VH-VL binders against Integrator complex subunit 8-like protein. Designs and how they scored, part 6

Target 1, 198 residues: Integrator complex subunit 8-like protein, of Dictyostelium discoideum (Social amoeba) (q54vk3)
Amino acid sequence: MNKIFGVKIDSQQKKRQQSNKNLTVFNNGRYLIYIGDIHFDRKFHREALRYYLLGCGLETAFYSDPVKTSVTNSKYLTFLSRRIFDCFYFLRAPMQAIVVSQFFGNLNQTCLVSFKIIQEEYYQLDTNYFQYIWELPLLEILLTTFTKQKDLKKIYLINQIISNPIINENNHPDIRKNFIKNTKHNFWKAISSNYLLQ

## First folded at step 19 (VH-VL)

Design y6 (from x1 with heavy chain N35E)
Fold by OpenDDE, last read:
Structure y6 (fold): chain C 198 residues (1-198), chain A 119 residues (1-119), chain B 112 residues (1-112)
Amino acid sequence: as target 1 above (198 residues)
Amino acid sequence: QVQLVQSGSELKKPGASVKVSCKASGYTFTKYGMEWVRQAPGQGLEWMGWINTYRGYPTYADDFTGRFVFSLDTSVSTAYLQISSLKAEDTAVYYCAKLEWGDYGMDVWGQGTLVTVSS
Amino acid sequence: DIVMTQSPDSLAVSLGERATINCKSSQSVLYSDDNKNYLAWYQQKPGQPPKLLIYWASTRESGVPDRFSGSGSGTDFTLTISSLQAEDVAVYYCQQYYSWPTFGQGTKLEIK
């Protein structure tokens, strides 16, 4: 009788310790966001962005599978997406801002804001972030704009992306969900690396 | 193994229409775009535009808007160039060429289609 | 649109000799981001489609003989055939793909 009870207690204790670690990390993430907000309100956008990314990074790092924590992550990102967007915009990182606009939860708003940015700042869009676009309408806006500007390099890049079967709207919903999940994850990793290490 | 085969020569009257076909083989048709190039007799090469074969989005050069239409039949890996309201000045060899979005330069060409517009 | 101008319009070169064709663009076709020249060279023989020889101004296409080379940057480019062969008789075109693709007027290469 004694040997079976010992293994069960150890697994429950490990689960509790893991849950407590997750709670502590979540609290730390919220704290970082709060610090980010302070910086944001003071118009220190670079610092604000760093703290936001740290907060997001902690949340994503602790949640090994963004899909499993999609509800929490979605709420978290919804609160931060606009501020992060503004940070990138003020830091003259328009393509990053466009990518972040995809987190607004409203495609129409995303398209409207992005359209304006693209029309005004098409010449300084960082092409390295094109790969993090999962909304087809954004790709089409980019394509149209670059076509008007006869920027062949960017046209080719967008055409390459838009021709990828993975972004096909007719794909099974699970395929699309996974694609978006992975793209989001990769985006956050990329921006964290670029903005936290500098 | 990668090949583009175009339709045969055409003789048309002014005002008529012509449709040139370009059949692709040896590669995934929708992965690569298709470009069109015109060459009038004894003259140089003119880029006409391209079509995204996956989305069906055409792009036309400024001189080839209106009467020129790019289209697709993906089921048979074929791109089409239609010219309406033909003029004598449209007399030329028309080439299709495979467009690689990430690798520049036209490395695969069709054999060309002569379109002659004569009264 | 970027205008491409080749020189000369025609060239006669003896077998085994060097042939040089020049191409000038109306604006730079060098991208600062990747430091590449968006320029290609094509060979066209009578009754045949153009054949890609060089891309990125100096990169030789697969299967192209070593005697063909491309050089230049910005607005001035050169195609060189180090030792002219009989099969090299053709019209040669430069092309930019920095913007809407445009071709030079062509250079007819003949044997002297």
Scores: ipSAE 0.862, ipTM 0.943, lowest interface PAE 0.5, mean pLDDT 90
Fold by OpenDDE, look of step 22:
Order: structure tokens, then sequence, then C-alpha cells
Structure y6 (fold): chain C 198 residues (1-198), chain A 119 residues (1-119), chain B 112 residues (1-112)
């Protein structure tokens, strides 16, 4: 009667290993961001941006769960978004900076900073990033500026975006949340591709 | 069929106001903007501006600011042009035209509305 | 604003012959990013609204006969009717939409 004691590999150990893997990935993302900070402080904005993007990529992959609006994660993201914003600004990527400003968590601040950039650098705004604007006030600022400049092409592009029902503020909150989530994801993917691979 | 149907001819005195309507059918009204074009008798075409039918944002050409107002009634897929303080020089045919964002060229026009301003 | 100037102001052409209308813009209406000319041609018959014929300087609108063609780039554009038909009697307008849309003064095309 050879009772083969099948060692029930304790589901808890798998959970711990998964938790440890998750902790390791999280630690790696934070570490990359820290390295980004070092580069940033040294005014190596391109390098800083790369590490920030890498760090964010790891964190977003980790938090693929509905970002429980933990207050702590929002503050961290806000801080990081400011650094990334600065990187883009110094790298003369104003439209990318404007898009990132949407992560500041303060719409007024976002609008003020973006307004300044738009007014000063409207002629070099990369239209490919217009699609990543989800804040209506930013679109309106862009529209106003390009209207003033009588830039019909850009006006049409903005009007296309602003007329999309998906960005309507009257939509069900879940629809908007999902749209924003997807837009954020696509934006990070796009910039990661552009700045990490080049 | 996509079409724009405008209101009938108007005869007004100087200083009066007129409101021209442009009713859209055959397409989603709010998906496309609406442009306005003026044509004085025997003259060429003048772009007046457009309105974003989804947001209700009007844009006016420089010569058509102040007395000219674009408005909407989305419930009936209708755009309006209001002209206040009419002048003799406002005598013209006014056209509405469908504006497709990202596509260029006015492909669908209303039949035009003659506005005559006479003492 | 971009000024559009057509030439000639009036043109008489025999049936079956080629009609050519020129349009000049005060500045280039060519976008470098997409390499497109933001220019359209319209036909207007008496008592009718304008009809779009050509957009992007050379693309025919749907339903427009093949005898109509647009050419040119930058500041100089041409509308050509290869074989004039009786129904082609109209005023033709060029339009730029690079900036605020502006029209040429129009060219009246008649049968000789």
Amino acid sequence: as target 1 above (198 residues)
Amino acid sequence: QVQLVQSGSELKKPGASVKVSCKASGYTFTKYGMEWVRQAPGQGLEWMGWINTYRGYPTYADDFTGRFVFSLDTSVSTAYLQISSLKAEDTAVYYCAKLEWGDYGMDVWGQGTLVTVSS
Amino acid sequence: DIVMTQSPDSLAVSLGERATINCKSSQSVLYSDDNKNYLAWYQQKPGQPPKLLIYWASTRESGVPDRFSGSGSGTDFTLTISSLQAEDVAVYYCQQYYSWPTFGQGTKLEIK
C-alpha cells in the first residue's frame, strides 16, 4: 500500500511566488524611475525620459488591474507625469508634453501649462498626438489657437476629435473611463515605441 | 439621399433681421459641420464661416463677424444663419453646405436662399 | 487670406473642343506633410448652387464626367474640360482650403 504522499504544493507558495514576482516587477519599475530621476537631475532629459517610460511601462503592466484609485498611486503618477512633461518640454516635444499634462490630476494646471505651450509653440505641435487628448478644454484651446492662425488642416483635425461622441462629457462615466484608459494606454505605447526604440 | 433644404426667399428692409434655415437629411447631422457661403447678385462666392454641429461652435470669416450668427437646432437637424441690421449690401443668395471634417470640398449644398434688402 | 485669381474671366469654346481655366493662389496651397494641394474646383450653373468637381487639385468628385480634370501644384492650377459639352456651360470657381476658404472670382464658360 505505497501511499505516494503527493506533496500538495501549497497554493500559498504559488501565491507568494506570484506576489514576490509582482513585488520584483514593482521594485524594478520603481528602480527604473529612480534611475530616471538621477538622469533628470543631471539634465539628461532623453535618458531620464527613457527610464521613466520603462518604469511606467512596468508599472502599468503590473497595475493592469483597474487602478484602484489609491491616493498614493495617484500622487506618484502625478509626480512622474511632471517629470516626463519636463523631459518632453526640454526635448522640444511640446505636443507630447501637452498630452502628459493631462496626468497632472489638476485640470486647471493642465490647461494653464498647456495654454502657454500652445501659444508659444503652436507651429511645431505634432498632430499625431492630438488623438491622445481626452480633456475637452485642451481641445478647445488648440481649436482656438489654430482658428486664430487660420490653420484649416489642424482645425479640421481638432474638430474631428472634439465631435467624437466618445469624448462627450455627458456619456456614462464608465464609457468615459474606458475611453480615457484606452487612450492613456495607447499614448504610452506610442511614446514608448518612439523614444525607446529610437 | 443626402440633401440640404433651405428656407425660402426673404425680402427685408434695411435695419431688419433675417433668419435663414438649412435643414439636413439623409445623414447624421452632428457628424458633419455646416458651412455658409454668400453670393451677391452677379458676383462670386464668399465663404462666411462654419459651425460645428456637434459642439455648436461657430467660426466666422473676418468679414462676417458681428451681424452674422450661426446657430443650430439639432433636434430637427437644422442650421440657421441670422443676419441682423440688414444692409443693402447683404442682398445675396446664401448657401449652406455640408462640411466633412478631414475631407475637403463642399460636396453637398443647399439650394440657396435669396435675401433681398430694399427700402 | 489667400487670394485666388482665375484666368480668363470669360471663355468661349466650341463644342467638342478643349476648355482650359487657370487658377493662381497668392501663396502655396501645398502641404508638405501630406504632399496634397488644398484646392477644389466648382461648377455653378445659373440658378443652382455650386457643384464640387475636383478636390485635392486633381481628384474628381464622384459622378463627375471624365472630361473634367484638374492639374497643378503649389500656386498654379488648371481645370481642363477635354471635350466641351453643352451642359458644361457654367461659371467655374477654384477654391483653396489651405487656410480660410477663398474662391476665385469665377470664369464664365460659354459655347462659341
Scores: ipSAE 0.858, ipTM 0.941, lowest interface PAE 0.6, mean pLDDT 90
Fold by OpenDDE, last read:
Structure y6 (fold): chain C 198 residues (1-198), chain A 119 residues (1-119), chain B 112 residues (1-112)
Amino acid sequence: as target 1 above (198 residues)
Amino acid sequence: QVQLVQSGSELKKPGASVKVSCKASGYTFTKYGMEWVRQAPGQGLEWMGWINTYRGYPTYADDFTGRFVFSLDTSVSTAYLQISSLKAEDTAVYYCAKLEWGDYGMDVWGQGTLVTVSS
Amino acid sequence: DIVMTQSPDSLAVSLGERATINCKSSQSVLYSDDNKNYLAWYQQKPGQPPKLLIYWASTRESGVPDRFSGSGSGTDFTLTISSLQAEDVAVYYCQQYYSWPTFGQGTKLEIK
């Protein structure tokens, strides 16, 4: 009788410890975001961005696996995305800001703010971040702008992306979901490498 | 083998319309764009524009706006150039060329289509 | 638009001799970020479409003979045929693809 009860308790304790570890990680992530907010309010945008990225990393585990598709994580990123957007904007990283605007959870808002940035700062847009665009309307805005400017290199890059079948809106929802998930994951890794390690 | 095959020569009167076809084979049609280049008799090459074959987005050079229309039939891997309100100065050989996004240089060309506009 | 100007308009060269064609752009076609010249050379024979010879100013297209070479940077470019062959009789065009593609006026190469 005693051996069956011991194994059940151990599994429950391990689950509780794992749940507590997960709770602790979530709490630490929120704390880092709070510190980020303090820096942001003080107009220390670079420091704020670092803490936001660290906080997001803990919350989404993007260092170890693709960004979790949990509703909680998505909502969390939506709320934080505006602050991160502002950080990039003030740091004169407009393309990073445009990519982050995709996390706003409102495509119209994403397009409006991005349109303004693209029109004003098209010459400063880092092409390395084009690959992290998953919203077709945003790609079309970029394409239109670069076409007007007759910048063939950037036009080709956008056309290459926009012609990828994986971005097709008519794809099965799961294909698109996975694509977006992976793109988000890669983006967070890229910006973390660029802003946390340098 | 990768190839582009264009429609045959056309003789038209001023004011008429012409539609030139360019059929692609040997590659995935929608993976690559299609460019159009004009060459008047005894003259040089003129870039007309391109079309994104996946999205169907055309881009026209400044001198080729209005009367020139790029279109597609992806089901048969064919690109089209339509010219309306033809003028004598439109007399030329029209070429299609495969456009590789991110790779530069036109490496595959159609054989060309002569369009003659005469009264 | 970027204007491309070739020189000479016509060239006669003896078989086995070196042929040199120059191309100038109205502005630089060099991108600073990748340090590449967005310039190509084409060969066109009578009744045929153009054939790509050189891209990125100096990279030879596959299947192009070694006697063809491209050089230059910025605004000044050169196509060289080290030893002219009979089959090399054609019109040659330079093209920039830094902006809207534009071609030189062409250089007619003949055998002397």
Scores: ipSAE 0.864, ipTM 0.942, lowest interface PAE 0.5, mean pLDDT 90
Fold by ESMFold2, look of step 22:
Structure y6 (fold): chain C 198 residues (1-198), chain A 119 residues (1-119), chain B 112 residues (1-112)
Amino acid sequence: as target 1 above (198 residues)
Amino acid sequence: QVQLVQSGSELKKPGASVKVSCKASGYTFTKYGMEWVRQAPGQGLEWMGWINTYRGYPTYADDFTGRFVFSLDTSVSTAYLQISSLKAEDTAVYYCAKLEWGDYGMDVWGQGTLVTVSS
Amino acid sequence: DIVMTQSPDSLAVSLGERATINCKSSQSVLYSDDNKNYLAWYQQKPGQPPKLLIYWASTRESGVPDRFSGSGSGTDFTLTISSLQAEDVAVYYCQQYYSWPTFGQGTKLEIK
């Protein structure tokens, strides 16, 4: 599908692609995202997720290249975050979906979607992903929910996170922004490791 | 050294109030919670709750949600337990303990504060 | 609320002999996500705060002698002192921290 992502392929590009098609598929993050969309449309959420994770990783050098990250963010990231959210939700990974909701770039949407998930799925939220929540309103929703359940382990984990001064919104803005960038990077590393091997 | 030092014994009449202090030293006060535990004379231990020392969020055991108030003064690394409308049943030793949010045992305790409520 | 019941309430054991203290919870304290029992044991001597001995049912706290061991799972737990020493005379408490922490009523250990 030559019109995906709004690109045209002329006869010269067609010849070049034909000579390197297998290598291009494995080394082009944009093509992997396209394959992810095909799997997503067919409701193959695990396969879609794997291709999205690999594609975004290649396009951004796992968010370590600021120029490539900016290009991918402006073209794909907001749309992919919602699709990746759906993949996690339908794969019965609600905590990972809650983390990804923070990528939407709209705190009201993040809290609305995640509040619904927390109220419905609190008993199966994976604690390994609590460390990737940086929005205090989400942490407070989690804390209130687990306090109602008297779930001491999860209450302690949330308290450990909210007691970290680096997450405090009253800090110097650059400290918090750098923390969020590093947390996003570590999250991508964690889910890539966990979901690309299976 | 990591230490918790509590205020001295208190003798009070029924209906009065008391404020027990617990001063922390040897660690960053706001990185760890503070738990409160009471022990009536000749009796066992009873968990009362904790306070998150960074956010100031208290959590109380069900039996301690009314007359018992946890508070902080982070400028002097001190946690407080205030008990209002004292009853004879409140006679106990009150302990504070450092809460390490990820190490679930209470390994660092204050020396205890005896509060006696008597006419 | 999870009720913790210890047995016996009092125990007399000869020096060098084995002491066992039982603790039963009204609900399981085994957390399925990590397969750990959220159960601790404390020793309290007169005029002192409690001292943590065991957490996660069987993990000894740093500096606790090897003669202290914890065992059990779910609702039934045991503290064992394999060879009683004079300094082990104390009251022993079990405590669950699966939910709002609760303590057993205590077991007074004495030299026979």
Scores: ipSAE 0.594, ipTM 0.836, lowest interface PAE 1.8, mean pLDDT 86

Design y6 (from x1 with heavy chain N35E)
Fold by ESMFold2, last read:
Structure y6 (fold): chain C 198 residues (1-198), chain A 119 residues (1-119), chain B 112 residues (1-112)
Amino acid sequence: as target 1 above (198 residues)
Amino acid sequence: QVQLVQSGSELKKPGASVKVSCKASGYTFTKYGMEWVRQAPGQGLEWMGWINTYRGYPTYADDFTGRFVFSLDTSVSTAYLQISSLKAEDTAVYYCAKLEWGDYGMDVWGQGTLVTVSS
Amino acid sequence: DIVMTQSPDSLAVSLGERATINCKSSQSVLYSDDNKNYLAWYQQKPGQPPKLLIYWASTRESGVPDRFSGSGSGTDFTLTISSLQAEDVAVYYCQQYYSWPTFGQGTKLEIK
């Protein structure tokens, strides 16, 4: 589980995982993340995902506090991204996994892992999550794949997204950083709602 | 309000080239794509492809991947169809149509441009 | 590519009578994700570009008279003009937009 589609877990993420196991019990959100790690190590991916989302949700007041949300992204969610990716992949949620791959911090790794998922699962990607793709190369992989399949509905959806000026790769860095930040927050809100409210 | 105005009819010899223009008005040009449709004399409609007006990405129907080129000038909200190495069989009316990236058919069409290829 | 076949090729109908045009696709144009048939009908009067009448197989475009209706699902579709008017003389095309758009060969509607 340490190696998915040839992508190795970052050494910094391994260090944070050990630090989480040493956190005190009276930090309730951090304790839930630790329980998530236990379930993940046992290959209980649904339970791991729910504990990760609940723990990060408690740390952010379920994304209602923008400062705590930014802190939780850098402190937990970026480091947990590879484990959360695995959870989505094994739960047969490939589009959510593709979105999470953008958190890896390496566009080449993101495209490699996502290209394989797209080629294997293109026919069942959940289009509701297309709005959370901020990397143009991923959108172009999707567009090329759906063009080969002549899937006009999905081709149109990708064309809508790439025609929106907000996603332009040449925007001012501040505009792009803010767009990515807001997209990350909106994704975690949507995922928490969908996977904690069952 | 929303309209597509195409360039006038063309009479060309075989082997020549033609460039049909389609000028859009009344809407944000880069928000919607542009489709091209051919109708040979006395025949039905044939989809040729489209171009994404924001990115400039063309998509061609299988029969139109060679001598047919879609292009844009976004500064004047105009799409172009260029046909090179004209053949007599290229004689047709060429339409542009606004492409909504959505669940509807083609609701806004240009008036058509007749291209006649004759020796 | 999806082949669209219309029948009849031409149709002569008396004023006020019902006109029926059929369209058959070589594969289903029902998109399972949204359960909609991606089929449109167009009218082309002499010397004019095509005019959209129906989309999603049965939804009338804004400004289209109530006498035009579409029906069918999957591979078999019908355009019906419930009471033919003189201005309805035209060629009618079905078109799928499930995949690379393709048109039927057209049906010429004439007054008998």
Scores: ipSAE 0.769, ipTM 0.905, lowest interface PAE 0.8, mean pLDDT 88
Fold by OpenDDE, fold request of step 23:
Structure y6 (fold): chain C 198 residues (1-198), chain A 119 residues (1-119), chain B 112 residues (1-112)
Amino acid sequence: as target 1 above (198 residues)
Amino acid sequence: QVQLVQSGSELKKPGASVKVSCKASGYTFTKYGMEWVRQAPGQGLEWMGWINTYRGYPTYADDFTGRFVFSLDTSVSTAYLQISSLKAEDTAVYYCAKLEWGDYGMDVWGQGTLVTVSS
Amino acid sequence: DIVMTQSPDSLAVSLGERATINCKSSQSVLYSDDNKNYLAWYQQKPGQPPKLLIYWASTRESGVPDRFSGSGSGTDFTLTISSLQAEDVAVYYCQQYYSWPTFGQGTKLEIK
């Protein structure tokens, strides 16, 4: 009788230890974000961004689907995305900011803020980040603006993206989900490489 | 074989309308845009605009707004140019050309469609 | 809009000789990000659509003979036919695609 209780306790202890490890990692991520906030408040946006990216990386590595698992994680991500957005904005990286705005969880808000940035900063939008746009309305805003400016290179790039069947909003939800997931992942990898490894 | 085949020559009176067709074959029609170019008799080439064949978004050059309409029938891989309220100055050969996003230069052309506007 | 101006309007060259056509743009068609010139050259024979010869100012389209070459950067470009052949009789157009595509007025090339 004692051997069966030992194995059950061990499995529960292992699950608790694993849960505690996950909690510890989560706490470390939050700590980094806190440090980011300190830097942000001091208007050290580059440093803030680094800590936000580090914090986000830790959280995303352990929470593969943070959006599904808790409303709190979603709110947290939304908050973090706004801070990261601001960092990019102040660092004069408007295209990165536009991409991050897609994490706001509100498409209308994403479009509004992006529209403003695009109108004001269309000339310095880094085309390397066009590939990380998954929201069709945002692509259309870009297309409209670049068309107005008669910038064929950027128009072609946007048209290439917008004509990709994978971007079609009528795709099966699983296809879209996977596409967005991969795009998000690639985006975070790219910005981490560009801003953390400097 | 990648090719664009346009509709035949048209003779119209001023004020009439004409619709030129451009049928694509040998490639995925919606993957590539379609451009239109005009050439008046004995004159040079004029870019008219393009249409995104996937989204159906037309873009017109400044001189070709209003009376010129780009449209599609994707079911038959065909692009259309409609000109309304025809004028004598609209007399020209109209070309369609395949537009590759991210690639540059018009490498595939239709054979052209002569539209003659005469009283 | 970017204005393209070709020179000369017409050119007569002997068979086997070099033909040179110039094209000037009112604005630079060099993109700084990729360091490419957004310029193409076309050949048009009577009753035919234009044929793409050169793109990116100096890259030959597939199937274009080696005697055709493009050069230049920024605002000044040149199409060269190193040894003129009989089949090269045509009107040649430069085109920029940096902005709304615009063509030169064309250069008529004839055999002298």
Scores: ipSAE 0.859, ipTM 0.940, lowest interface PAE 0.5, mean pLDDT 90
Fold by OpenDDE, look of step 19:
Structure y6 (fold): chain C 198 residues (1-198), chain A 119 residues (1-119), chain B 112 residues (1-112)
Amino acid sequence: as target 1 above (198 residues)
Amino acid sequence: QVQLVQSGSELKKPGASVKVSCKASGYTFTKYGMEWVRQAPGQGLEWMGWINTYRGYPTYADDFTGRFVFSLDTSVSTAYLQISSLKAEDTAVYYCAKLEWGDYGMDVWGQGTLVTVSS
Amino acid sequence: DIVMTQSPDSLAVSLGERATINCKSSQSVLYSDDNKNYLAWYQQKPGQPPKLLIYWASTRESGVPDRFSGSGSGTDFTLTISSLQAEDVAVYYCQQYYSWPTFGQGTKLEIK
């Protein structure tokens, strides 16, 4: 793993970890996220995003159940999602930002922020990412916006999504959970392909 | 076979209301939207709007706001058009048509419902 | 709203001859992202609902005879019947669905 990401884990850090009885499992994902933060603070948003995505990828690989956000990891994930959101925002990728806003854990906040973005940047929204929206209120905001603009193509795309039975709030919680899980996974894959491989 | 069957002709007085039904069969009703089109006697076709049959969200053309209401009864795969405060100019044949999201063109139509408004 | 204008308003053509109907949109109905023309043609016989003939300007609907063809791009479109049959007597409408759907005023096709 160390060779793939070009991070030479200093041999001294390995020795220190062996000496401290507390097997602090060196979380490589956290280290990458930290590097992301450094880039973010320097306003290198593209680089920051790359490191955040790499960090998230490693965390998800380590935690076989992306849905089991332990309560302690939930705050961290929320913070990370905000940073990723900001990266997309500054990179002028508003639809990606809207998708990530769903990770905030607060639907009201998600809707408020997304509403603002949609109102300001509706003409730049990449429709390829509509499929990664699982929150009905966001879809409704999009629908309303494009209805006002009489953009039939986008209206039809949104209507296809909101008419999918899998998005129905009345579904068994497990069905919705699995759907969201899969959608999240697919989104991260898509983003990783677009931002890490290019 | 995919089919839309509309209710029969209506004769109404000005100021009255009418409700036209469109029953769908042969396909999953909620998977496809329903569009409404008006045609006055001897005139062309006018798009009125559509309804999302899954969510029940109606969209109206600008000229068909206020007195026109799209509604659903999904239990019987039926869409409805209600016109209130009828006027003589509302005299027309009203069509429902199946709306396929992402596949453009009205491929399946109802047989039409004549609504006549006369004093 | 996009205005659709057909020409002519009426057309008389002899059996077996070519019929041509034109349709012009007030703005382009070509979508740049997918390079498709959001235009359809319908046939309406007396006492019947419209029937879809062509969509995406040139794609024939299933079951439509080969004698019907659509052409054009942007703002100018044409419906052609290569050999007019008796059963083709009808009113024909073009429709755009780039924005709120709008129809042309219709063209009445008769046998000469």
Scores: ipSAE 0.861, ipTM 0.944, lowest interface PAE 0.5, mean pLDDT 90
Fold by ESMFold2, look of step 19:
Structure y6 (fold): chain C 198 residues (1-198), chain A 119 residues (1-119), chain B 112 residues (1-112)
Amino acid sequence: as target 1 above (198 residues)
Amino acid sequence: QVQLVQSGSELKKPGASVKVSCKASGYTFTKYGMEWVRQAPGQGLEWMGWINTYRGYPTYADDFTGRFVFSLDTSVSTAYLQISSLKAEDTAVYYCAKLEWGDYGMDVWGQGTLVTVSS
Amino acid sequence: DIVMTQSPDSLAVSLGERATINCKSSQSVLYSDDNKNYLAWYQQKPGQPPKLLIYWASTRESGVPDRFSGSGSGTDFTLTISSLQAEDVAVYYCQQYYSWPTFGQGTKLEIK
């Protein structure tokens, strides 16, 4: 990152101009996503995640624009979903990784990857992110796992979620699509708050 | 007013079956679970399990995974406990209780149904 | 499973005096994430279902007189009735709901 933002400057005028250019680069969401990829390829997962979130945040006015947020979900976040999953996994944020697995567009792959994480990490899954699970099979895996552990608090939390009619798998497709869309938006807003603003 | 009204007492012989009903009123039935608790004569309370009233998913305590079946009829806001192959040891008062999916104890109980199993 | 043990099994207390019932769990019922004890107290009168008095070890259920109080943490819990009244004659049960719910054996409270 030093070479991208730091340059040798041969005058105060050039330093002022370079400083303004560096600020413009950081305001370009797509360029920040590209920088995220560079860090990801180097296995710097925290930096990669931060650049992905910042880049997508700029593209969406930090999720204040629903139209831009929907466009950013389809153009960037679906493509980035496996990389963001890996970032959360290696940063030891397994529940966030499970939520992101739902972006893969393949429910079998989502369940396979998340089942492994749930079986290995169930005791440290962050319950604040349970609300962002929209795939009933994932909720059932969580429920079965916590029932085996007799963890009543987590069992009750999952039961609250699966008892909500809005998550019903048999709802009209428009209702389901809108629920998933809103849940995705709320998730990105929450993780950006947690991982960009500390 | 939130209420759970259970069916009347039953006198049965060993080997028979019984079905206890628990009718809910005063709240949205599928928003809350239903628990079942047993109390043998002169004894303490035993949790038997619950049923998720929206999904119909039962969960049974370890000692109640065989002859005990929880079921629902959501059209009449009623939960059922069925006990098959009755034994003398099944003689007890059976309570239903409303299950809030939260961090509380059991705040709303049915009046209890005495099931007596005697030769 | 978590075994709940109450003491005493029975007690007699003069009207207007303090009654104290103890409850001990075989394992901690303190959930570390929220720092709450998943322990409840119930009152049961003859021919009636149990009535919830206290949850989270010390939180009084709505409509329960303030003479009832709960205390304790981890494995050791106490129900206190500060000024015993005639209507308080009952059997009292502690119950954990940290895991599959289990109840203590009960404590019969009588007026001396």
Scores: ipSAE 0.751, ipTM 0.892, lowest interface PAE 1.0, mean pLDDT 88

